# VH-VL binders against q9nrl2r1430to1533, part 290

Target 1, 104 residues: q9nrl2r1430to1533
Amino acid sequence: GGVHELSAFEQLVVELVRHDDSWPFLKLVSKIQVPDYYDIIKKPIALNIIREKVNKCEYKLASEFIDDIELMFSNCFEYNPRNTSEAKAGTRLQAFFHIQAQKL

## First folded at step 21 (VH-VL)

Design m5n (framework fv_erenumab)
Fold by ESMFold2-Fast, scan of step 21:
Structure m5n (fold): chain C 104 residues (1-104), chain A 121 residues (1-121), chain B 110 residues (1-110)
Amino acid sequence: as target 1 above (104 residues)
Amino acid sequence: QVQLVESGGGVVQPGRSLRLSCAASGFTFSSYAMHWVRQAPGKGLEWVAVISYSGKDKYSVDSVKGRFTISRDNSKNTLFLQMNSLRAEDTAVYYCARKPSYSHATYFDPWGQGTTVTVSS
Amino acid sequence: QSVLTQPPSVSAAPGQKVTISCSGSSSNIGNEFVSWYQQLPGTAPKLLIYENNKRPSGIPDRFSGSKSGTSTTLGITGLQTGDEADYYCATWDDSLDAYVFGGGTKLTVL
């Protein structure tokens, strides 16, 4: 990828962070707060990590950026039952992401 | 009915040890992380320790680190707190509590009735 | 020293309403869900409110919770003598990497 793609990734991450449903995704889950999380989730990720990767130009392709965002949602749905506030927030934020990602 | 029952408290001299137990019933104990919370006489609540559902991951508040060890026996639906090198400041009612296994749940339900530990000479 | 600050006591008459405040910081209440607990004399704490404003089954709607910025409040309407208890707020603190409780508020119904 190019400079235009990285600028688009940064803008999209900023929009995700500002969304009301971003709260489960802003940072990595604490292993002390939730000691079981890392036994179940093998590839943890969060918006702060994704944003850092964008800033370090670690995404070579738009597909790599999209894969990390989708991994984040997949982790949420794997750990949290569908009736939880976390899963409901994830469902709404993922729908928002899919609309915005069409512009990439 | 979901229930937690603590035992093992008592009066002990400074520097001695006690082992607390918490018997769980009415839910799948092996599916939940479990916590210990204490309350000194006339004071507020203080979180002490947590253990993962498998028992592999254990964390405690700094003031008890190296002295207290949380453990569990899933085959007996029992949570433990091994308290070594007890100090007067450890005098409290000790509650076991369950926390929901959601990534951002920050609440405890149910709580046991508590067991009293008094560290006195 | 408590990282979550509550008034030590509040009082009101039967049938009135009372609000109990709990103040924290961006490392705790500002970033995390808050829960509230009722502790009747000689008993274990009981969950009243979770995820800022939700009630467990069996908790009447006269108990309510709200959160704004780094502060949260417990509201109790239609006060009854059976509401005399200590009330605690609680959350997770990112800086301490620990669960934290407020110092507690003693409610007296006169």
Scores: ipSAE 0.733, ipTM 0.898, lowest interface PAE 0.8, mean pLDDT 92

Design m5o (framework fv_erenumab)
Fold by ESMFold2-Fast, scan of step 21:
Structure m5o (fold): chain C 104 residues (1-104), chain A 121 residues (1-121), chain B 110 residues (1-110)
Amino acid sequence: as target 1 above (104 residues)
Amino acid sequence: QVQLVESGGGVVQPGRSLRLSCAASGFTFSSYAMHWVRQAPGKGLEWVAVISYSGKDKYSVDSVKGRFTISRDNSKNTLFLQMNSLRAEDTAVYYCARKPSYSRPTYFDPWGQGTTVTVSS
Amino acid sequence: QSVLTQPPSVSAAPGQKVTISCSGSSSNIGNEFVSWYQQLPGTAPKLLIYENNKRPSGIPDRFSGSKSGTSTTLGITGLQTGDEADYYCATWDDSLDAYVFGGGTKLTVL
């Protein structure tokens, strides 16, 4: 089959998804799994939603893409206490993102 | 020190109602989501329902939806399960259990000793 | 049938080592943390392992957990007669949007 270059945003999202610390961020948090999540987090987002927005060409500026990724991390740190596995994963993945985002 | 004690089980005929209670002590009850888990005779564990720490959000397994209602009274440190229209398949030991962390990974600790519900004609 | 598959029984002598397996899929064990519970005859379940391999306070280090791909195992070393119980794995299933338990494994200590 044909080869097409992946967009910079798609390439970065794929790298985030494949990172060992992506597990808290792959999909939206379930209301059954975490019943109080949506009482606290008013703008939920996850990598699958961000990837869908990339595929539909909804990001016009790199800043819009970066803002959604940063919102995802901000939600993680707002909900999860600092000593949780989620907060630790978020800290490491956010650092990885900041390095990769310099290429945008 | 941390303890959960269930009560309210019994033997009832199909179509009847029971209300289970779970009395919590030794921790700040109002800070934790709570679960009900059941176990039919000779069978494994089955999750039934969850309630958020505030009591605002509540969810249950589809097989009991519309018949069972989970609720809590934080002022009395008590969790409830109102069971209406009971069926033979609801026969089980019912355990209350705490979700010990606020984070996404969920596990159950502690568990109560359980209360037995038998639905038989 | 359970979404998580455990052997129905395992047996060993005192002092030996046993492992209890629990097999799932990418929608549960593959993507989520696993916990393990011990149920002694006539008692409530008790947490043994959480977040794949962590022990709560009071659980001896002879109990261990591990996760690889879509499977997890509970290891028990220095087996004691008091370990005779049913053991359950548990996790979240993101496809079912539900908590799932394994069918349980009865450990017999001869």
Scores: ipSAE 0.567, ipTM 0.839, lowest interface PAE 1.3, mean pLDDT 90

Design m5p (framework fv_erenumab)
Fold by ESMFold2-Fast, scan of step 21:
Structure m5p (fold): chain C 104 residues (1-104), chain A 121 residues (1-121), chain B 110 residues (1-110)
Amino acid sequence: as target 1 above (104 residues)
Amino acid sequence: QVQLVESGGGVVQPGRSLRLSCAASGFTFSSYAMHWVRQAPGKGLEWVAVISYSGKDKYSVDSVKGRFTISRDNSKNTLFLQMNSLRAEDTAVYYCARKPSYSRVTYFDPWGQGTTVTVSS
Amino acid sequence: QSVLTQPPSVSAAPGQKVTISCSGSSSNIGNEFVSWYQQLPGTAPKLLIYENNKRPSGIPDRFSGSKSGTSTTLGITGLQTGDEADYYCATWDDSLDAYVFGGGTKLTVL
C-alpha cells in the first residue's frame, strides 16, 4: 500500500540527509560556484528535489525512486575524479544507500 | 611551471574603458574555470567574476554587472576582463586566479602577480 | 561590512605560536569548505590551506587549519619573520550566491 511505501521513501531520504557524507548532495550545485557543472551534467538532481518528489507522491514505483538516487551518485562520479572529497563522500553514501534500499 | 601573468592596467579617467589580460602557461587552460579578484589600496580581497572552462557561462558581482565583462580565448590561453564606465571605486590591483574545475569547494590556486588600475578624478 | 570577521591584527614573538580566527554564519563557513591565503607585502595572495585543513604541496606543516561550527582558524607555529603578512579566509556564501573573503589579519612578528 501507498501509505507504507511513502513512509519508506521518506525515512530513507531522511537517513541520507542526516548522514555525514550528504553534504555534496543536499541541494543543487550553484551555477556561479561551479560554472562548468551544467556543461557536463545534463540531468542535475539533489536530495532536496528527491524529498519534494516523495512529498508530492511523484514516485509510483520503488525503481523510480532508486533511479533518482542512483542518478545523483552517477552525476557525482561523472563530474568529480575519484580522489576528490566529493567522490569519496559519494562512495560512502552510496554504499550506505545500498544497504538501506534492500528494505524497499 | 604553472603561471598566470596579468597586463593591461594603467591610469584612466572616470567613464573610460580598460581591458585586462591574463596569460596562462604550464597547464591545460581550457580545462579550468577562471576568476578575477581585486584589492583596493590598503583594503582586502573582493571577488569580481568567474568564467567556465568553455567560456559559455560567466558571472560577475552585482557592483560591476553591466559594466564589466569576463571572457576568454582558449586558443591563446588568455583570460580577459573588459571594464567599461570605470568609477573611482574600481581603483584596485586586479588578480586572475585559477579554480579547480573538478570540485565545488572554494579555493584559488595559482594567482597572478596582479595589474594595477587607477581611476583618477 | 565583511561577511567573514577576522581580527585586524595579531602579533607574537619569533618561535611562538599564533592563531587567526575567522567567523561567519550557517550560510557560509557553517556549510561550506574554507581556504586561507597569505599575502606578503607587495605580492599576490598565496594559497596556504584548502578544504578546511589541507595543505598544498610546498606549504610547511607549521601552518594548519581547523573548522568548528560557523568559525575557522589558521594556526601558525614556530613563527618566523618571513611570516609577516596579511592573512585572509575565504569561502562560498549560499545566501549571497557569491565567493566571500574575510577582512584580513595583519600578522606582526616582533
Scores: ipSAE 0.647, ipTM 0.862, lowest interface PAE 1.1, mean pLDDT 91

Design m5q (framework fv_erenumab)
Fold by ESMFold2-Fast, scan of step 21:
Structure m5q (fold): chain C 104 residues (1-104), chain A 121 residues (1-121), chain B 110 residues (1-110)
Amino acid sequence: as target 1 above (104 residues)
Amino acid sequence: QVQLVESGGGVVQPGRSLRLSCAASGFTFSSYAMHWVRQAPGKGLEWVAVISYSGKDKYSVDSVKGRFTISRDNSKNTLFLQMNSLRAEDTAVYYCARKPSYSRNAYFDPWGQGTTVTVSS
Amino acid sequence: QSVLTQPPSVSAAPGQKVTISCSGSSSNIGNEFVSWYQQLPGTAPKLLIYENNKRPSGIPDRFSGSKSGTSTTLGITGLQTGDEADYYCATWDDSLDAYVFGGGTKLTVL
């Protein structure tokens, strides 16, 4: 609870950002770069937004933090076909996240 | 075989209009974002515009914004570029190109053979 | 006014190897995938390399790509006269919110 939870969320986000497979997730997709992205993805999110929410103490429960990270991966797999570099990176990073999230 | 074929180019005076077409075949046209890229004589490639698979979202470089409009007709597998208020600097070969629908991939394949637009007095 | 900088020309003899450089910044090559295109005289560009170092079907392994920091290179080994062409790098630029191409490099095979 409280300080301990926020410290744990910050540490986990930092580890995700440092991971080699974080590149698809660091920031939001440009609507000019991928004009159909926001027609398909209705709840866009990225690690920079999640980190800002942690810093602003917007997560009251660990489940809310986990839900936002899972939304990020869900968006990746919804938009990107399974055999893409994005989907493969997402699969590996999600597995890493599930191991680290056991600490929460 | 996937193929793109451009048409509609020609020689026009400054201030006139042209509409370019790009006919697509061999793939599900309505599933892909489509692009226009141009190349001035003896110069490099310049990205011009993109349109979403549905035709709902359209974006172009600032130098042609307000003058060029990208559109598509998915029922006819055809992409368009309406070019108004043409300037000498718009003289180029215009290529249509397909981009894979991926969030961060930025590569074009296939390309059409191009159609030439010459704006001169 | 090319955002991506390429040498205007390179040359080598048949059977030799060349590298063509493409330099950008953290807003483009530094954070995005890079693609390379071959344009034979009088023809449309053809995709050679995508996602920094991958070849589409039909492109021989004599062509290779690599990226390090804010720069990328196209490598061509076993040069053939049919390789004479203009070569372009391309990527996305976050600051400009646009796709950008290098100025192009003319390859001459002696």
Scores: ipSAE 0.621, ipTM 0.858, lowest interface PAE 1.2, mean pLDDT 91

Design m5r (framework fv_erenumab)
Fold by ESMFold2-Fast, scan of step 21:
Structure m5r (fold): chain C 104 residues (1-104), chain A 121 residues (1-121), chain B 110 residues (1-110)
Amino acid sequence: as target 1 above (104 residues)
Amino acid sequence: QVQLVESGGGVVQPGRSLRLSCAASGFTFSSYAMHWVRQAPGKGLEWVAVISYSGKDKYSVDSVKGRFTISRDNSKNTLFLQMNSLRAEDTAVYYCARKPSYSRDTYFDPWGQGTTVTVSS
Amino acid sequence: QSVLTQPPSVSAAPGQKVTISCSGSSSNIGNEFVSWYQQLPGTAPKLLIYENNKRPSGIPDRFSGSKSGTSTTLGITGLQTGDEADYYCATWDDSLDAYVFGGGTKLTVL
């Protein structure tokens, strides 16, 4: 934890949000839009939730922040077949995240 | 081949009930979320309700909450819409439609032919 | 009133090209996939375009879709009399947490 790590988390989340491939991850999947999503995905998360947790200082370790981002990608690949636009966006955004996360 | 066929519409007085059915064939019904969409005479399309492939999760537009209940019987490949406390503004052709199986998909395919509900005194 | 705005009518001659517009906002078209439907008189709607620009099997390539910012267009080339119908755009609205349809556009050929 600490203020410097929280500032780094905020910067990284902002970069993820601004990435062209962030569209599947900006907000929680709606129960109305995808009613079977929550039968399959037991720990839903999205960038807006992660950003809120950063702003409320809920991450004490960098590993906790990284775990939430990785959970987000894991959920994407669990629900969406590999040939979908969502899975392809997730693959590219995850690669971008891994490069940026090395700076944490 | 892939078909949806609605039935159960009719003319009914305000405050009464109707149950609509939608018979599915030509695809694995139990793998798809299903919708009801309605169209008032001379008007556009309005989404009404959706049900998950398992039948556990159900959502409807606010104007019908507490009055309409969507349900399904996967063993019979049939979707239902139970409509209680019907109002004049519920007069419409009611279509069932299939939701594609992927996150963020916003399209309906196929559609049934529709069944007409007229609420009049 | 619908949250997606379409012109109420468009017209063109057989063999001509027509475009039907649909405008929304960042909470719907700007952030979500768009679909288009054709409704022939007395029939159910039929999917023409999904995910902004994809055609389902059986839809001829003279129907096309495009999306730019908060607007989308349906293009129809080589117009035929059998294309006379109402056309609807549709998408998801993040702020309303609901599926939304445009008000519809009546296409007249000839």
Scores: ipSAE 0.590, ipTM 0.846, lowest interface PAE 1.4, mean pLDDT 90

Design m5s (framework fv_erenumab)
Fold by ESMFold2-Fast, scan of step 21:
Structure m5s (fold): chain C 104 residues (1-104), chain A 121 residues (1-121), chain B 110 residues (1-110)
Amino acid sequence: as target 1 above (104 residues)
Amino acid sequence: QVQLVESGGGVVQPGRSLRLSCAASGFTFSSYAMHWVRQAPGKGLEWVAVISYSGKDKYSVDSVKGRFTISRDNSKNTLFLQMNSLRAEDTAVYYCARKPSYSRTTYFDPWGQGTTVTVSS
Amino acid sequence: QSVLTQPPSVSAAPGQKVTISCSGSSSNIGNEFVSWYQQLPGTAPKLLIYENNKRPSGIPDRFSGSKSGTSTTLGITGLQTGDEADYYCATWDDSLDAYVFGGGTKLTVL
């Protein structure tokens, strides 16, 4: 499927970016904004990086794409306490992603 | 009660040094990134520096880079700002402030009462 | 000028309502949470609003925040003489990779 899969990944990333709960995930965390982040999170990722990987045809399988999105959520829940706006946004966006990912 | 108390300010001539301290109480100091924010007389607030909860990572505004060093002693619940080569434009009230360690959300609470630094010849 | 633009002053009578604006861009207010601080004469800043519209414990509900696009506003109802202070908006600026504060608004209650 190649072309169809790539289009599906692009569509899903666009839907995630447009979602009201995407704000914690749009781009990599700044070291100045959050100086502790990269001491805790060893595999940082964000929607802009995932979008770039889609555009460079780096995802050959849906599982590879899904793993990067899940890593993004995992990082959010590892860094942020459960009662934070980030963790709550992540929980809602992850649920939305699981519904949309069924189409892949 | 969550409190921050600054000390170490004073009047000093250009080119001299001062070391500011901020004593924290009422919370787990070692769990928070800490900030210095200053305010020149009659002017607004300007962010100066941040240090990670461990003390490993430190960043400052370009105008003080190479002159100011932020540090902390978690065993004493104390934040420091070492200010070298002071300039007239460094004259300000210096506040320490706490920021929650969240990946995107930023706000400062609490703030200390401030300590006044006057660089004058 | 400040990256975040506030009116330098605002005035109203006791019991009235005032709104203080803070205008930025897509690299700051448009993409980030905003906080507001009250600074009474001779005192340290105090957090009034965080995450655009949330109040810390102890802040009365007559203080409110809102955000629309690249601008945010602080609303104060039932104005009291004790509200005379400087008010600052603040956020993160993604393009500058820096914390930014508005220039401040002096509220006079007369």
Scores: ipSAE 0.740, ipTM 0.897, lowest interface PAE 0.9, mean pLDDT 92

Design m5t (framework fv_erenumab)
Fold by ESMFold2-Fast, scan of step 21:
Structure m5t (fold): chain C 104 residues (1-104), chain A 121 residues (1-121), chain B 110 residues (1-110)
Amino acid sequence: as target 1 above (104 residues)
Amino acid sequence: QVQLVESGGGVVQPGRSLRLSCAASGFTFSSYAMHWVRQAPGKGLEWVAVISYSGKDKYSVDSVKGRFTISRDNSKNTLFLQMNSLRAEDTAVYYCARKPSYSRASYFDPWGQGTTVTVSS
Amino acid sequence: QSVLTQPPSVSAAPGQKVTISCSGSSSNIGNEFVSWYQQLPGTAPKLLIYENNKRPSGIPDRFSGSKSGTSTTLGITGLQTGDEADYYCATWDDSLDAYVFGGGTKLTVL
């Protein structure tokens, strides 16, 4: 990808971070706060890591960026039961992402 | 009926050891991270230690690190706190508590009734 | 000094309403869910509020929680003599990598 695509990734990450349902995704889960997390989730990721990758121009294709965002949602649904606040926030934020990702 | 019952407290001299137990019933013990929280006489609550549902991952606060060890036996539905090299400042009621295994959960429910540890010279 | 600041005591008459404050920082209340606990004399703490404003089963709706910025409040309406207890706020602190509790507030119902 190009400069245009990187600018679009930056805008989308900022929109995700500002969304009311971003709170489960802003930073990595603490192993001390949730000691079971890393026994279940083998590829942890969060919006702060994705933002850093965008800033370092590490995404060459839109598909790579989309894959990291989808991994973030997949981890949420893998770890959290459907009826949790985390899973509900993830469902709403993922729907928002899918609408915005059509611009990529 | 979901219940936690602590035992093993007592009066002990500085430098001695005690092992606290917490017997769990009414829920799938092996599906929850478990915590120890203490309360010094007339003071507030202080978080002490956590253990993962499998027992593989453990953490304790710096003030007790190297002296206290949290462990569990899922086959017996029992949580333990091994307390070595006890100090006067360890005098407290010790509660075990359950925490939900959600990625951002930060609350405890239920709590046991507590067991009293008095370190006296 | 606790990292979460509560008033040491509050008092009100039966049937009145009372609000207990809990003040923290961006590393705890500002970024994390807050819970509240009731401790009746000689008993273990009991969960009253979790995730800022939710009640577990069995907690009456006269207990409420709210969070704004780096502060949270516990509201109790229709105050009853059985509400005399110590109340604690609690959350996770990102800077300390630890669960933290407020210093506690003693509620007296006169």
Scores: ipSAE 0.731, ipTM 0.894, lowest interface PAE 0.9, mean pLDDT 92

Design m5u (framework fv_erenumab)
Fold by ESMFold2-Fast, scan of step 21:
Structure m5u (fold): chain C 104 residues (1-104), chain A 121 residues (1-121), chain B 110 residues (1-110)
Amino acid sequence: as target 1 above (104 residues)
Amino acid sequence: QVQLVESGGGVVQPGRSLRLSCAASGFTFSSYAMHWVRQAPGKGLEWVAVISYSGKDKYSVDSVKGRFTISRDNSKNTLFLQMNSLRAEDTAVYYCARKPSYSRAVYFDPWGQGTTVTVSS
Amino acid sequence: QSVLTQPPSVSAAPGQKVTISCSGSSSNIGNEFVSWYQQLPGTAPKLLIYENNKRPSGIPDRFSGSKSGTSTTLGITGLQTGDEADYYCATWDDSLDAYVFGGGTKLTVL
């Protein structure tokens, strides 16, 4: 990456964080709050972790950044039934992400 | 139809033990994390412990850690709270409660009627 | 002290409206869904509101919830004598890694 790549990833993460449907994704699920979560989800991730990785220049390719965002959505749909507020928010936020990712 | 019924409460001296039970009916017990919440006389609600649907993962508040153990028997649809080394401050009504298995759910429904534990000398 | 602050009591007459506040911080209400519970004297708590503003089946629309920043409010309209109870807000606290309840508000209907 470079400054422009870091700026693009940071801008996109900020837009995701500010989106009304970001609430399921802002931070990791606590193992105490949801003790079953980590028995099902083996690669947990959240927007705060992704943002930290962007700021530390840990993404070598745009595809790696996109993969982490997609993993976040996949985890949501794997854990939460379709009719939950989480799954519905995830569906809308993922669609928003796909539109914004065209800028990458 | 969906209900939780607690039992096992009583009056005990400090340092003694009690085992609380919570019998569940009307839902698939093995699909839900279960919680214990207590309420001291004239005071508010205090979360005590949680157990995963399988029983593998268990967590409790620091004030009871090492003294209380949450467990479950899914074949009998029953939740337990083993309470050792009881103290006066453990005097409370103990409720079992269900929480939805959603990643961000922060609510309890249903609740049992409660069972009273009094620790006195 | 409670990490979620509620007024200890509120009162109003039948037919009136009352609001009960619950104030927290960015580690709890600011980041998490909030639920509200009604506890009639001598009974177990009953879920009134979940996910900030949703009602479970059987709860009349006289009960409403809202959240703004680090605070949440329970609204009750058309007060009835049967609404006399203690009301508790609840959420998850990221810093404590625990579920937390407000100190409770005693509603008196005169």
Scores: ipSAE 0.711, ipTM 0.891, lowest interface PAE 0.9, mean pLDDT 92

Design m5v (framework fv_erenumab)
Fold by ESMFold2-Fast, scan of step 21:
Structure m5v (fold): chain C 104 residues (1-104), chain A 121 residues (1-121), chain B 110 residues (1-110)
Amino acid sequence: as target 1 above (104 residues)
Amino acid sequence: QVQLVESGGGVVQPGRSLRLSCAASGFTFSSYAMHWVRQAPGKGLEWVAVISYSGKDKYSVDSVKGRFTISRDNSKNTLFLQMNSLRAEDTAVYYCARKPSYSRANYFDPWGQGTTVTVSS
Amino acid sequence: QSVLTQPPSVSAAPGQKVTISCSGSSSNIGNEFVSWYQQLPGTAPKLLIYENNKRPSGIPDRFSGSKSGTSTTLGITGLQTGDEADYYCATWDDSLDAYVFGGGTKLTVL
């Protein structure tokens, strides 16, 4: 817990945001832009929301932070077919995340 | 062979109503959100409305909100645009277009050939 | 007028290269993928470029797209007379809750 983990979460989110494959995950999907999204996805989340939760000290355990990131990827794979640009970006970013998360 | 064909355009007086149809073929129509885009004579493209694959969710641009209603009949593979209280500024070629069913796709493909609506002043 | 700004016209000779710019803001091009469309006289728009720089099947590599910050550019090399058309950029605008198109650029091949 504490300050060290908070700094680690912030660093990891910054690395995810900087990654070329972060584009599907930077912000929440608009219900007007994609009217079907929220009928399928029950717990929407994005990197901007996760970063805000880190800044507000809402993650008490590393597992809670990891669960939110994994939820983000799970949502991507649930909504987007495997052959889409989004699913491909999600697969690559998730692999990158798993390597970086070893530091937590 | 994916195809969209619009119909229902014509010449109408201001204040009247018109319903446009867009017949889809060559793909699973019920799996895609569908859009209407219009183009006034000699002007650029203007997005008008979108409908979800199921027909549950509908959104339109503010300038036509309350006057135009987008709808669909998946059993007939047909998209509709009901246009009420037509104004001279609604004079345009109306295109239907498909959007890919994924969360960041900001593009339209295919497009129909368009149907012309002329509102007399 | 339009939230995405394009030059009204460009012209070049056959075999030359031309670039068409499209300028927006952080609420549209800066945060969203851009697409480009070709509209030949009397026809419907046709998708040329999607997701900033990808070509659909059937679009030759003479057409390219790029994005930098809040602007995007369509490049056309080896110009042909059949390229005479209006060209439109398009994206989503999160402040307007709408898909937006550029004002269009008329390409004349001399």
Scores: ipSAE 0.625, ipTM 0.839, lowest interface PAE 0.9, mean pLDDT 91

Design m5w (framework fv_erenumab)
Fold by ESMFold2-Fast, scan of step 21:
Structure m5w (fold): chain C 104 residues (1-104), chain A 121 residues (1-121), chain B 110 residues (1-110)
Amino acid sequence: as target 1 above (104 residues)
Amino acid sequence: QVQLVESGGGVVQPGRSLRLSCAASGFTFSSYAMHWVRQAPGKGLEWVAVISYSGKDKYSVDSVKGRFTISRDNSKNTLFLQMNSLRAEDTAVYYCARKPSYSRADYFDPWGQGTTVTVSS
Amino acid sequence: QSVLTQPPSVSAAPGQKVTISCSGSSSNIGNEFVSWYQQLPGTAPKLLIYENNKRPSGIPDRFSGSKSGTSTTLGITGLQTGDEADYYCATWDDSLDAYVFGGGTKLTVL
């Protein structure tokens, strides 16, 4: 949806990337670092991929953008136990996202 | 009690082969990725290889690629390192180690006691 | 050379405190969690610190870790003769696609 919406998506992705809790989400997990990740997570995604999709105008609806962000958090909670640093960062970043997404 | 015990080391001539074993107990072995780390005499630690919980995915560092193969038998709670075409520079104590199953858990615990491989003529 | 740089040795008297440094780059320490290991003579490495500053159960609070930018340090207070060992930092390296260890620091308690 339009130039206005794409600008809003870029602003929101930049805010997520700058957030202290973005570190688990900046790039895809290495298959060598975590060889079991891709046996469990079937639709991997990260902020760098989402930002690239925004820049290539691949999101036609706000719901598609929101779905990719939510998939990213869902993957985090599926793979990482609740008491991990990753799951805690994901919980805080997801709350921040929900507040910012109200502007879309 | 979570424990790893290596075996299979020894003294061999260059070009020969050895198979190292690591026996795991006290945890669900089939749920963890496993690693091999080595230490040459008087030198530091060097990461060698990793294998996924199922054994489907394997990786070894370039210095041993094509010569060393990591494998596992989950029914026997045992990790293996098949070492072919051994060279003098492969002389080291070989440790097996477990890594937590979290996506960014970049640490090893526990470690085995190590098994010594000496490649000499 | 090691990708992570540690001083080769450090020494102090019983009861004193020491700090062991470990320097890397943005592709390793700057982006990843750091762990520290103690290796007593003739033994396997033992985890001291994980995720930059956390201790596993059984490790006394005399051992601490900290990370700033591309460097990390292991602190040991109330130094004991039983602390004589080699100490290694370790992390993941994004550019090498590998786990890397520091060169090790020999701690001597005089």
Scores: ipSAE 0.713, ipTM 0.885, lowest interface PAE 0.8, mean pLDDT 92

